VHH binders against Dopamine receptor-interacting protein 1 (Dorip1). Designs and how they scored, part 11

Target 1, 310 residues: Dopamine receptor-interacting protein 1 (Dorip1), of Mus musculus (Mouse) (q4kl13)
Amino acid sequence: MKTLFEEIKASIKNNYNQDRSFWRPVLPWGGVFTIKAGRKAVSCTPLYVEIRLKNTCTIDGFLMLLYVILNENESFPRELSLHFGREFVDCFLYLMDTYSFTTVKLLWIWDKMEKQQYKSEVHKASLVIDLFGNEHDNFTKNLENLMSTIQGSYCSNWHCPTRVQEDQQRTISINPPQEIPHGNLIRLAVDELFCSKIELCEERGCGGLREFSQRVFCHGAPPFVVLNMQHWKPEDLAYVPYYLDLSDHKYLLEGATLFNKEEHHYSAAFQIDGHWMHYDGLRNVNLILLNKPPEFLLLSSLVYIRATEK

## First folded at step 23 (VHH)

Design t4 (from s6 with S57T)
Fold by ESMFold2, fold request of step 24:
Structure t4 (fold): chain B 310 residues (1-310), chain A 122 residues (1-122)
Amino acid sequence: as target 1 above (310 residues)
Amino acid sequence: QVQLVESGGGMVQPGGSLRLSCAASGFDFSERAMSWVRRAPGKGPEWVSTIDKSGGTTDYADSVEGRFTISRDNAKNTLYLQMNSLKPEDTALYYCARDLLYWMDLPYYDRWGQGTQVTVSS
């Protein structure tokens, strides 16, 4: 039988741009999981017979992106199993391919999130899990084993009190440059974080030059990277690079998550075989083929995948 | 294709014994936890017992603990339920189920058999 990914690819080839009624919704917002025959551990006091999910848009876009990424290269499921666990990756793909979307969200919530990352309450025999918040707290924070990087530096002043420094980042957050904002600002911000450089030492009265080595991934270059973009203004996003060089690897733009502040709602965009699609779990037709690449003016995160060699 | 086929049901008197079998095919049986679930007439499904992929960890509903024993033979892709000291309230259709998310303690049975009837009456 065809996987969900193969069905999406077939939909792109058929050029049905006006009506997607043949598709069931993919990762609809929220969800209800019915406990048909609970065990002691789940059905203990207080008892519940179902789990209700609310405000899941803070994970849905990234879950969709993860599914696409896992299908981009035959090696990625094996590579990502080292970070997510083999059982997680196997079950994630199976559940996506069998349209068990509420269960996919529970897989993320219970296996990858800690209880303090979300609110939950039993009400009228229903466990209600509320994922209100942001994508960083509910998803990208749990990618530390993929996204952790480290950069060392040293100051030329032998007497500098902080002569040798180490900067470890658990996620990849880039900030708009403080200089005149023209050109490829995203590439400049990435280079500021990752590239080797020499700067004046920030220690007051030091006067030395601080040399930074290239920033490297603590656990090797991952199959994908997520750039946290929450502090960028629309005017800074005129140019989104289609590729980046990170730690001696080429990364290609796979997609993005978008945040609509008026609706307080996340969506996502991604490409399959060069065709851009938009995903929004609140819409009846929640996965659509775009006529052109999306405008990134509502950008929340950028997602890049590691390029395959020749 | 994933298939689960239960057998070994029948009619027995109270206090009797039965052994249920479940033949599994279409997946790696040795990598999955398995459960027995039963449905009495007019009632919803009731969890009976679970066994982890290796057979080293088992758990039972309070109503059957001490009377029922779950086991598996991974070489034969077969799950078993030995039922002793049977009571009329054990009368039900017994289903073999793949417990896909046992490893994260979420009861999700993604595949079920057709069931085998157990009837306990005097």
Scores: ipSAE 0.526, ipTM 0.823, lowest interface PAE 2.2, mean pLDDT 86
Fold by ESMFold2, fold request of step 24:
Structure t4 (fold): chain B 310 residues (1-310), chain A 122 residues (1-122)
Amino acid sequence: as target 1 above (310 residues)
Amino acid sequence: QVQLVESGGGMVQPGGSLRLSCAASGFDFSERAMSWVRRAPGKGPEWVSTIDKSGGTTDYADSVEGRFTISRDNAKNTLYLQMNSLKPEDTALYYCARDLLYWMDLPYYDRWGQGTQVTVSS
């Protein structure tokens, strides 16, 4: 049987004169899941007979990216099974490859999201799940066991009240540099977070120098990382680096998620074998081949994959 | 290719017994939960029973609890349903189903057999 990924790759090879291509719809916005024979209710009268998903664009782009990442390298399904669980990864790939897209979204919602991360209510025998909100609240926050980092620091003043510090972060949060109007701002912000540095101690009255060690991944360098770009303005995005060095590992740009404030809607862009594609679950033609890399003016996140080490 | 083949159905008088079997192939049977689902004439599918991958946890619909017993033999890749004290209301086409998402408590049966007919009448 041909996987969905193999079908997408085949369609790329057959398209050479247009800025877009046609594929079967992938991860359409929302969805309806029919419960054929539920275990939770009396045999003939379940509490609800279907599940309706609304406003799923806050997870759809990342689910598409995750599918591409899992197919990018033969070792990634095994490695990512350590973080997501083997059952999740196996079922995710199977359900994507059998076009069971609403069920894929439920796999994420049921297995990876806490109940308080979304709104749900039974209405006329239908469980309605509403994922309206923020892409990072609904997806990226559930990647904490993948991307956790730690950085230690020491102040030179032996009497500093906070002489020894450790900073542990669950995600990779970078902010635009405020004092630097031009340059490769993303790389500068990443280096500020990860690299060793020495700064004046900020404790009132201390006067010492604080030495920061290199930031390292708590669980080893993950197969992919997500940079939260929500606070970056278009003027700060003059350059999006093709690669990054994170704690002595090289990472390559795989894709991005995009946020349109006017529509309050997320989409994604990513590459397969060097060919850029745009995904938007709200559109009838929701996977389009681009002539060039997308303009990253509406950036929500950047996704980087770990380069093969030799 | 995943295959589920049910057998053991037939005609039985009220109060009688039948034992259904389901031969599984094309997947690791020992790693998957399994369910029995039935469809009575003119009605939609109705869950009957579920067994986890080890056989240690079983659950039954209220209408069959105490009369039906689900079991599995992982060495033979076979699922069973022992049906005792059969009633006319148990008349249905009985399906063996792979309960793909049992581990996350979502009722999703991704593969079904062709079914075996059970008829309880005089």
Scores: ipSAE 0.536, ipTM 0.821, lowest interface PAE 2.1, mean pLDDT 86

Design t5 (from s1 with S30D)
Fold by ESMFold2, last read:
Structure t5 (fold): chain B 310 residues (1-310), chain A 122 residues (1-122)
Amino acid sequence: as target 1 above (310 residues)
Amino acid sequence: QVQLVESGGGMVQPGGSLRLSCAASGFTFDERAMSWVRRAPGKGPEWVSTIDKSGGSTDYADSVEGRFTISRDNAKNTLYLQMNSLKPEDTALYYCARDLLYWMDLPYYDRWGQGTQVTVSS
């Protein structure tokens, strides 16, 4: 995460009341939604329900990043509407702009998550939704219509039992290169996943050469990509690349999500008006200037946006 | 600026009829579902009826089904509620509301009118 923090500037201001207009809206952790007048219930669901959200940090950082991304370029709301749906994108922006924070989270939970992805329980006329878990399980997995990739390969040995293969991935998970102690490890891991290559075939007794084509996005190069970094250690992160070349497009570092292992809590880092900020929905001051590497935080994800060129 | 203005309320005898109207402005009316919500004296809001953005799907509370009809005229940006066979229990302040998240089945009324009073009494 050193490259990300080497680009970070300035000091932390403790007088947050004057800085509360610096970047608005900003999501708090959790939330309570009051159903003022419920609709006709098919089952035993009450017509009046309060919805309480717990442990929402697994989605909050990405929702903040999504808002930043959608405001990055005038074309991105239209482009992302092709993947998320027009109603989702329009309502997301409207709800963020009107500070309807719990409703933004419910938009994600009900429209993008499957019910088995979270725990919920009705308790004394309140629906309690608990998003405790993993950021990739609660958010990134729901991006398959954006992040899906495929890579084909073939073996030069005509007798290979798996001569023609296809590997499809729903999300982009990269792993630290094994036994490579330094260098641009993230770039190497991305290239290992995406670039064409020729390797010795792994089938026992085959002895052929397997040629991999370039990995491509199943639905076209998206406006942003998320790299799942769950298995990376701080020593692996000497360099976070400012840009990546993916599927013949240049992508620029937009932000990151971070994990505090001791607190089991997610946060995020991203730019506002050219300044790197740390977002943490649990803190009373939930958006602060980032001037040093965050202590005890692991990299959970990297987020890159497609560059507009020419 | 989003505005919802109800009209058509008044005093009526039991068994009578009223037609409520809601004039909408400041948003693309035919892209939004709309609801009627009522509030009786001393009680909280009660959902009455919802109509989808096209007018093709309607839903009603059990207490009004068969007696009330929701409709919309997207060319005139107007929502309607035809209320027949009115009962004293229908006495309430009736609100027109934009049902922003109807498409994902979350009852969220982000904009409300000031309401129009309906009083059913002898």
Scores: ipSAE 0.528, ipTM 0.824, lowest interface PAE 2.1, mean pLDDT 82
Fold by ESMFold2 at other seeds, look of step 23:
Structure t5 (fold): chain B 310 residues (1-310), chain A 122 residues (1-122)
Amino acid sequence: as target 1 above (310 residues)
Amino acid sequence: QVQLVESGGGMVQPGGSLRLSCAASGFTFDERAMSWVRRAPGKGPEWVSTIDKSGGSTDYADSVEGRFTISRDNAKNTLYLQMNSLKPEDTALYYCARDLLYWMDLPYYDRWGQGTQVTVSS
C-alpha cells in the first residue's frame, strides 16, 4: 500500500502552469464517527452511538503539519514517540495513511486534550464535541513537554533578596519588540527570549545587574518547535526567517498556521520537498500545491524543524 | 497485510459448547487488543468480548458473561473464544476484530475477519 504522504508527493509532479490540488480531501473540517458494536466502556452516561466533531480547524492544521513532520526525517517518529508516546505516533500515522481522518482527530482529543479544553454534550444519542476556540488552547498547549524551556538568572548585588531566579516557559510565545521598528523582528524576539543577556535588576532597591543564562530546552532540542505569533501584526512580519538558532541548534522553516479573525477559521501552509502547499479543511479541495511560497499575512504560528546534523 | 481468519463455528444444541479461533497475521499481534463481535441474522453488530494485548484484562457483554471465555496465545498469534451453555440467541456470525484504540477507550475495530457461523438450535 502507498502511504498518504507518498500519494501527496506523487501529486506534486504534474505539468501545470498554476496551483494544483491533491485529489483526495485530507482532514476535512469536522467529522462523524459511528460507534460500531460499542463496549461496556462506551456505556458511560449518557449513552451515545456516534461522535460528531465541530469547529475542528483549531487542531486540523497542526495535525496536518504533524503528519508532514513525522514523514520529513526517518528519526522523527522515534524521537517524537518519546514525547507523544509510541502508541499515539504509531496509531496517528496508521490512521492518516488509512484516511480515517475523524478518528485521527479523536486520537488527539481523547489522548492529548483534557475535557475542560472543549465543550461536549450528548443530544439524541450523539456525543457532540465542539472545538471552538484557538489553536494554542486546543493544540500547542498540549506540546508543553516537548517545548518546555528554562532560563536561569542571578543579580550582581550579593544582597539582592531574589538573587537567583529561574523562568520556565511551557510553550514558545514571542512578542514583537516594541522599540525596534525595522529589521528581522522575529529573530530579535527569539534572541530576547533565548540568548544570554545582562539587564538592570528590577528588584526594588537592588540597583544591581541581572545576568541571564541562555534559555535551554528542558528535554533536549525537539524535532520541531512552534512559535506562537498571535500578538504579531502583518507589518511586523515583513521578514520571516528561513532559519533560527534555538539553544545552539539550527531550525529551518517548515510551515505556518494562519488565522482569519472574521471567519474565526484556521488554515496552514507548509513545505514538502521544497514545494509549498496550502491546507484548509473547510474547503472541498483542501490541499493545494502552490506555485510560489505563501504570503504570511494572517500568521498564527510558525513551525520550524530541527536541521539534520552533518 | 493485516489478515484475521475465524474458525471453529458450527451447529450445536442449546446447552452445548464451541470454541472459536482467530488466526492473525500481518501485524504485531501482542501489541493490540482484540475483540469478538457477533451479528445475528438481520441485525447490527453486537460486541461480545475484549481482551487486552497481554491477556491480563478481559471484558464481556452482560449477555455472555459467565458462559464465554476470551483468551489469546501471543506466541501463535491466535485469539480464542470458548462458548459454553449456548442459547438460541447466541446464533450469529462471529467476527474476530482488532480493537486498535482500546488503550484510549475508543471502540474502533479497524480490521475484521470474514466471520464464522455459530448456530444454536434443537
Scores: ipSAE 0.543, ipTM 0.826, lowest interface PAE 2.1, mean pLDDT 86
Fold by ESMFold2 at other seeds, last read:
Structure t5 (fold): chain B 310 residues (1-310), chain A 122 residues (1-122)
Amino acid sequence: as target 1 above (310 residues)
Amino acid sequence: QVQLVESGGGMVQPGGSLRLSCAASGFTFDERAMSWVRRAPGKGPEWVSTIDKSGGSTDYADSVEGRFTISRDNAKNTLYLQMNSLKPEDTALYYCARDLLYWMDLPYYDRWGQGTQVTVSS
């Protein structure tokens, strides 16, 4: 009963200098799912006998990362079940561990995505689902209430028409600081989003001071967060922090997704027991042990996990 | 290891009744939906019925609705199919299957039994 995660960890221990790869493909790009005995649908009988997936790289790297995260700490499956549902988490782990990779992708598409988020058509009795697009639309935006945060603010002017405000977000989007300061630009951008602050009220004619409270997670600090880095340029990324403080909770860099614009293709890099791995679903050998931490020149997203307190 | 063992098949005259049983082991039975699937001679597999993990929701193929009743006893880890008003076209090998992804409407049967034969003839 060896899990896929145990097999990957074993391969890291047995890796020699010239053989730095995991021998079994993991989450290959695309996939075909065969319907063996369709169930009665309330609205219709299924028109198709198979489902064919295309351009799945917009979810593949993150699905690999999610699998690693769920194995990182024995409490994370239970915690993530509160956000994603127990059946989703249990089936996800089971399907990954039985190498049912096309079915894992369908689990995500069917349970977490809405039909308008992707193109689909029936052709020659196959339902073809095309996930061409970006990671934010196909994965990050669909993480339920995992990363939900609230920040309240209060204007000192009694006559301000928006005196009390709440800003609710379901994703964590940070922007490069407009001026390049000395220091860690990502940390500064995170602090701008999360830390309390006071600034001049933007309501015309108000003239008051608006105090922003600390931004807090609506459902407690999640096991992991995803930072969407789509507006960041390589010049802004001289420092990628290995730790972050998010609303009084410490987070550690678990991995990243990378985007090759010329080929419109995503890949991922992540850590297992301090060893960096690279994943690319298009390659025959698609999971490779790296000699050193990756260079984040084509960064699309950063993934951080909640640190265990000592 | 996950096992599904069907029983209760046999020969019966048209209009008769049979009750199929499926003994499940090696997994948490009350957390999984279960299905009956049949394969008639010379035909591909045909879905018959599905029951959710609690037994609160059931679905049936048009060809058996009103005549067959799916049920489960989660204390005994057993799935049942009560088959009434049997017709010759019900003749098939009947399989018990774990319907892993019923909750998301994807027909994925990850575990199957060996099947039990039901023959309806004069």
Scores: ipSAE 0.521, ipTM 0.807, lowest interface PAE 2.2, mean pLDDT 86
Fold by ESMFold2, last read:
Structure t5 (fold): chain B 310 residues (1-310), chain A 122 residues (1-122)
Amino acid sequence: as target 1 above (310 residues)
Amino acid sequence: QVQLVESGGGMVQPGGSLRLSCAASGFTFDERAMSWVRRAPGKGPEWVSTIDKSGGSTDYADSVEGRFTISRDNAKNTLYLQMNSLKPEDTALYYCARDLLYWMDLPYYDRWGQGTQVTVSS
């Protein structure tokens, strides 16, 4: 009767102070889904009897993180259902807890990705889906309205052709600061995106000043956020904050995804009750407990969860 | 524990009728789509029919459309298949299955019964 999450937590308690693998594999790279009894085929689509997934590391780390997040707080499944749909969240948890991992990946691909976001073709009655590419395109951009934000601005020049603007974004992409500040580069980049500011208006022929309001979440502070970090270099990552303030809400570092450029392969690290774990779907032993926090030298993204209100 | 128990099979002459039932327990029946799948001797599984969680939408394989009717009684947690104008080709073991991902058009039957035999012969 134990969920997969409960088994992982039990393993942590029994192996505290040592690097130990979770002895059962979770979300192995790729997968094969067998269609046991297919329904009617569209006349222009070849029939297939199985679906083969390749290069799934672009979603696997985040799927693991999503599972951990959904189990971190008793209210998060309900809250996330408002963004992802009740059936998605219920099926995701059920399929993870029954070790139906290829089906979990298909749930994501079918329900959250657009067909243009991945390559697929039918070969010898097998539908092959290839998720080679960018983790942010294959996962982070498909989180519906979870991280939707809006920032209004106005120009002091009454004749500015775009005097009043609204900038709406569905993801949180931060860039290394243009200046070379010390110590808090990630927090500074977050503040550049979220905090109010005044800048010279960039409309051609406009000499006014543009005032930006504080950026706010369109649907309230979400249970978690993902910071897209793909343009950051190792020298920019001397400090990764464990705490962030986003639009007057406190967030805590839950985990990260890492990208190995030589292997073109993603992995993930995350914490459960303050204990760090590393996940790599390509390895035979693919979930291990770390003795110390991971090094974030090849960071692809950071994941933060909303702290409980005090 | 999820259980699906089929009943109502038997032997019948060509042109005859049978009504299959499937008693469901261990899950919220009215929140899940359900399917009938059959397995003829020496052949693989063949999808027969699907009904959505409310009973408002039904679909049938070409080979049974017009002859078979799927229905459900959510108050009794029971799925039905009315089979009319039966042919020898309908001879098979008929399974009740939970169609977990019907809502996204992925044919995934996560739970099955043990089946009820239907035999159509002279």
Scores: ipSAE 0.573, ipTM 0.843, lowest interface PAE 1.9, mean pLDDT 86

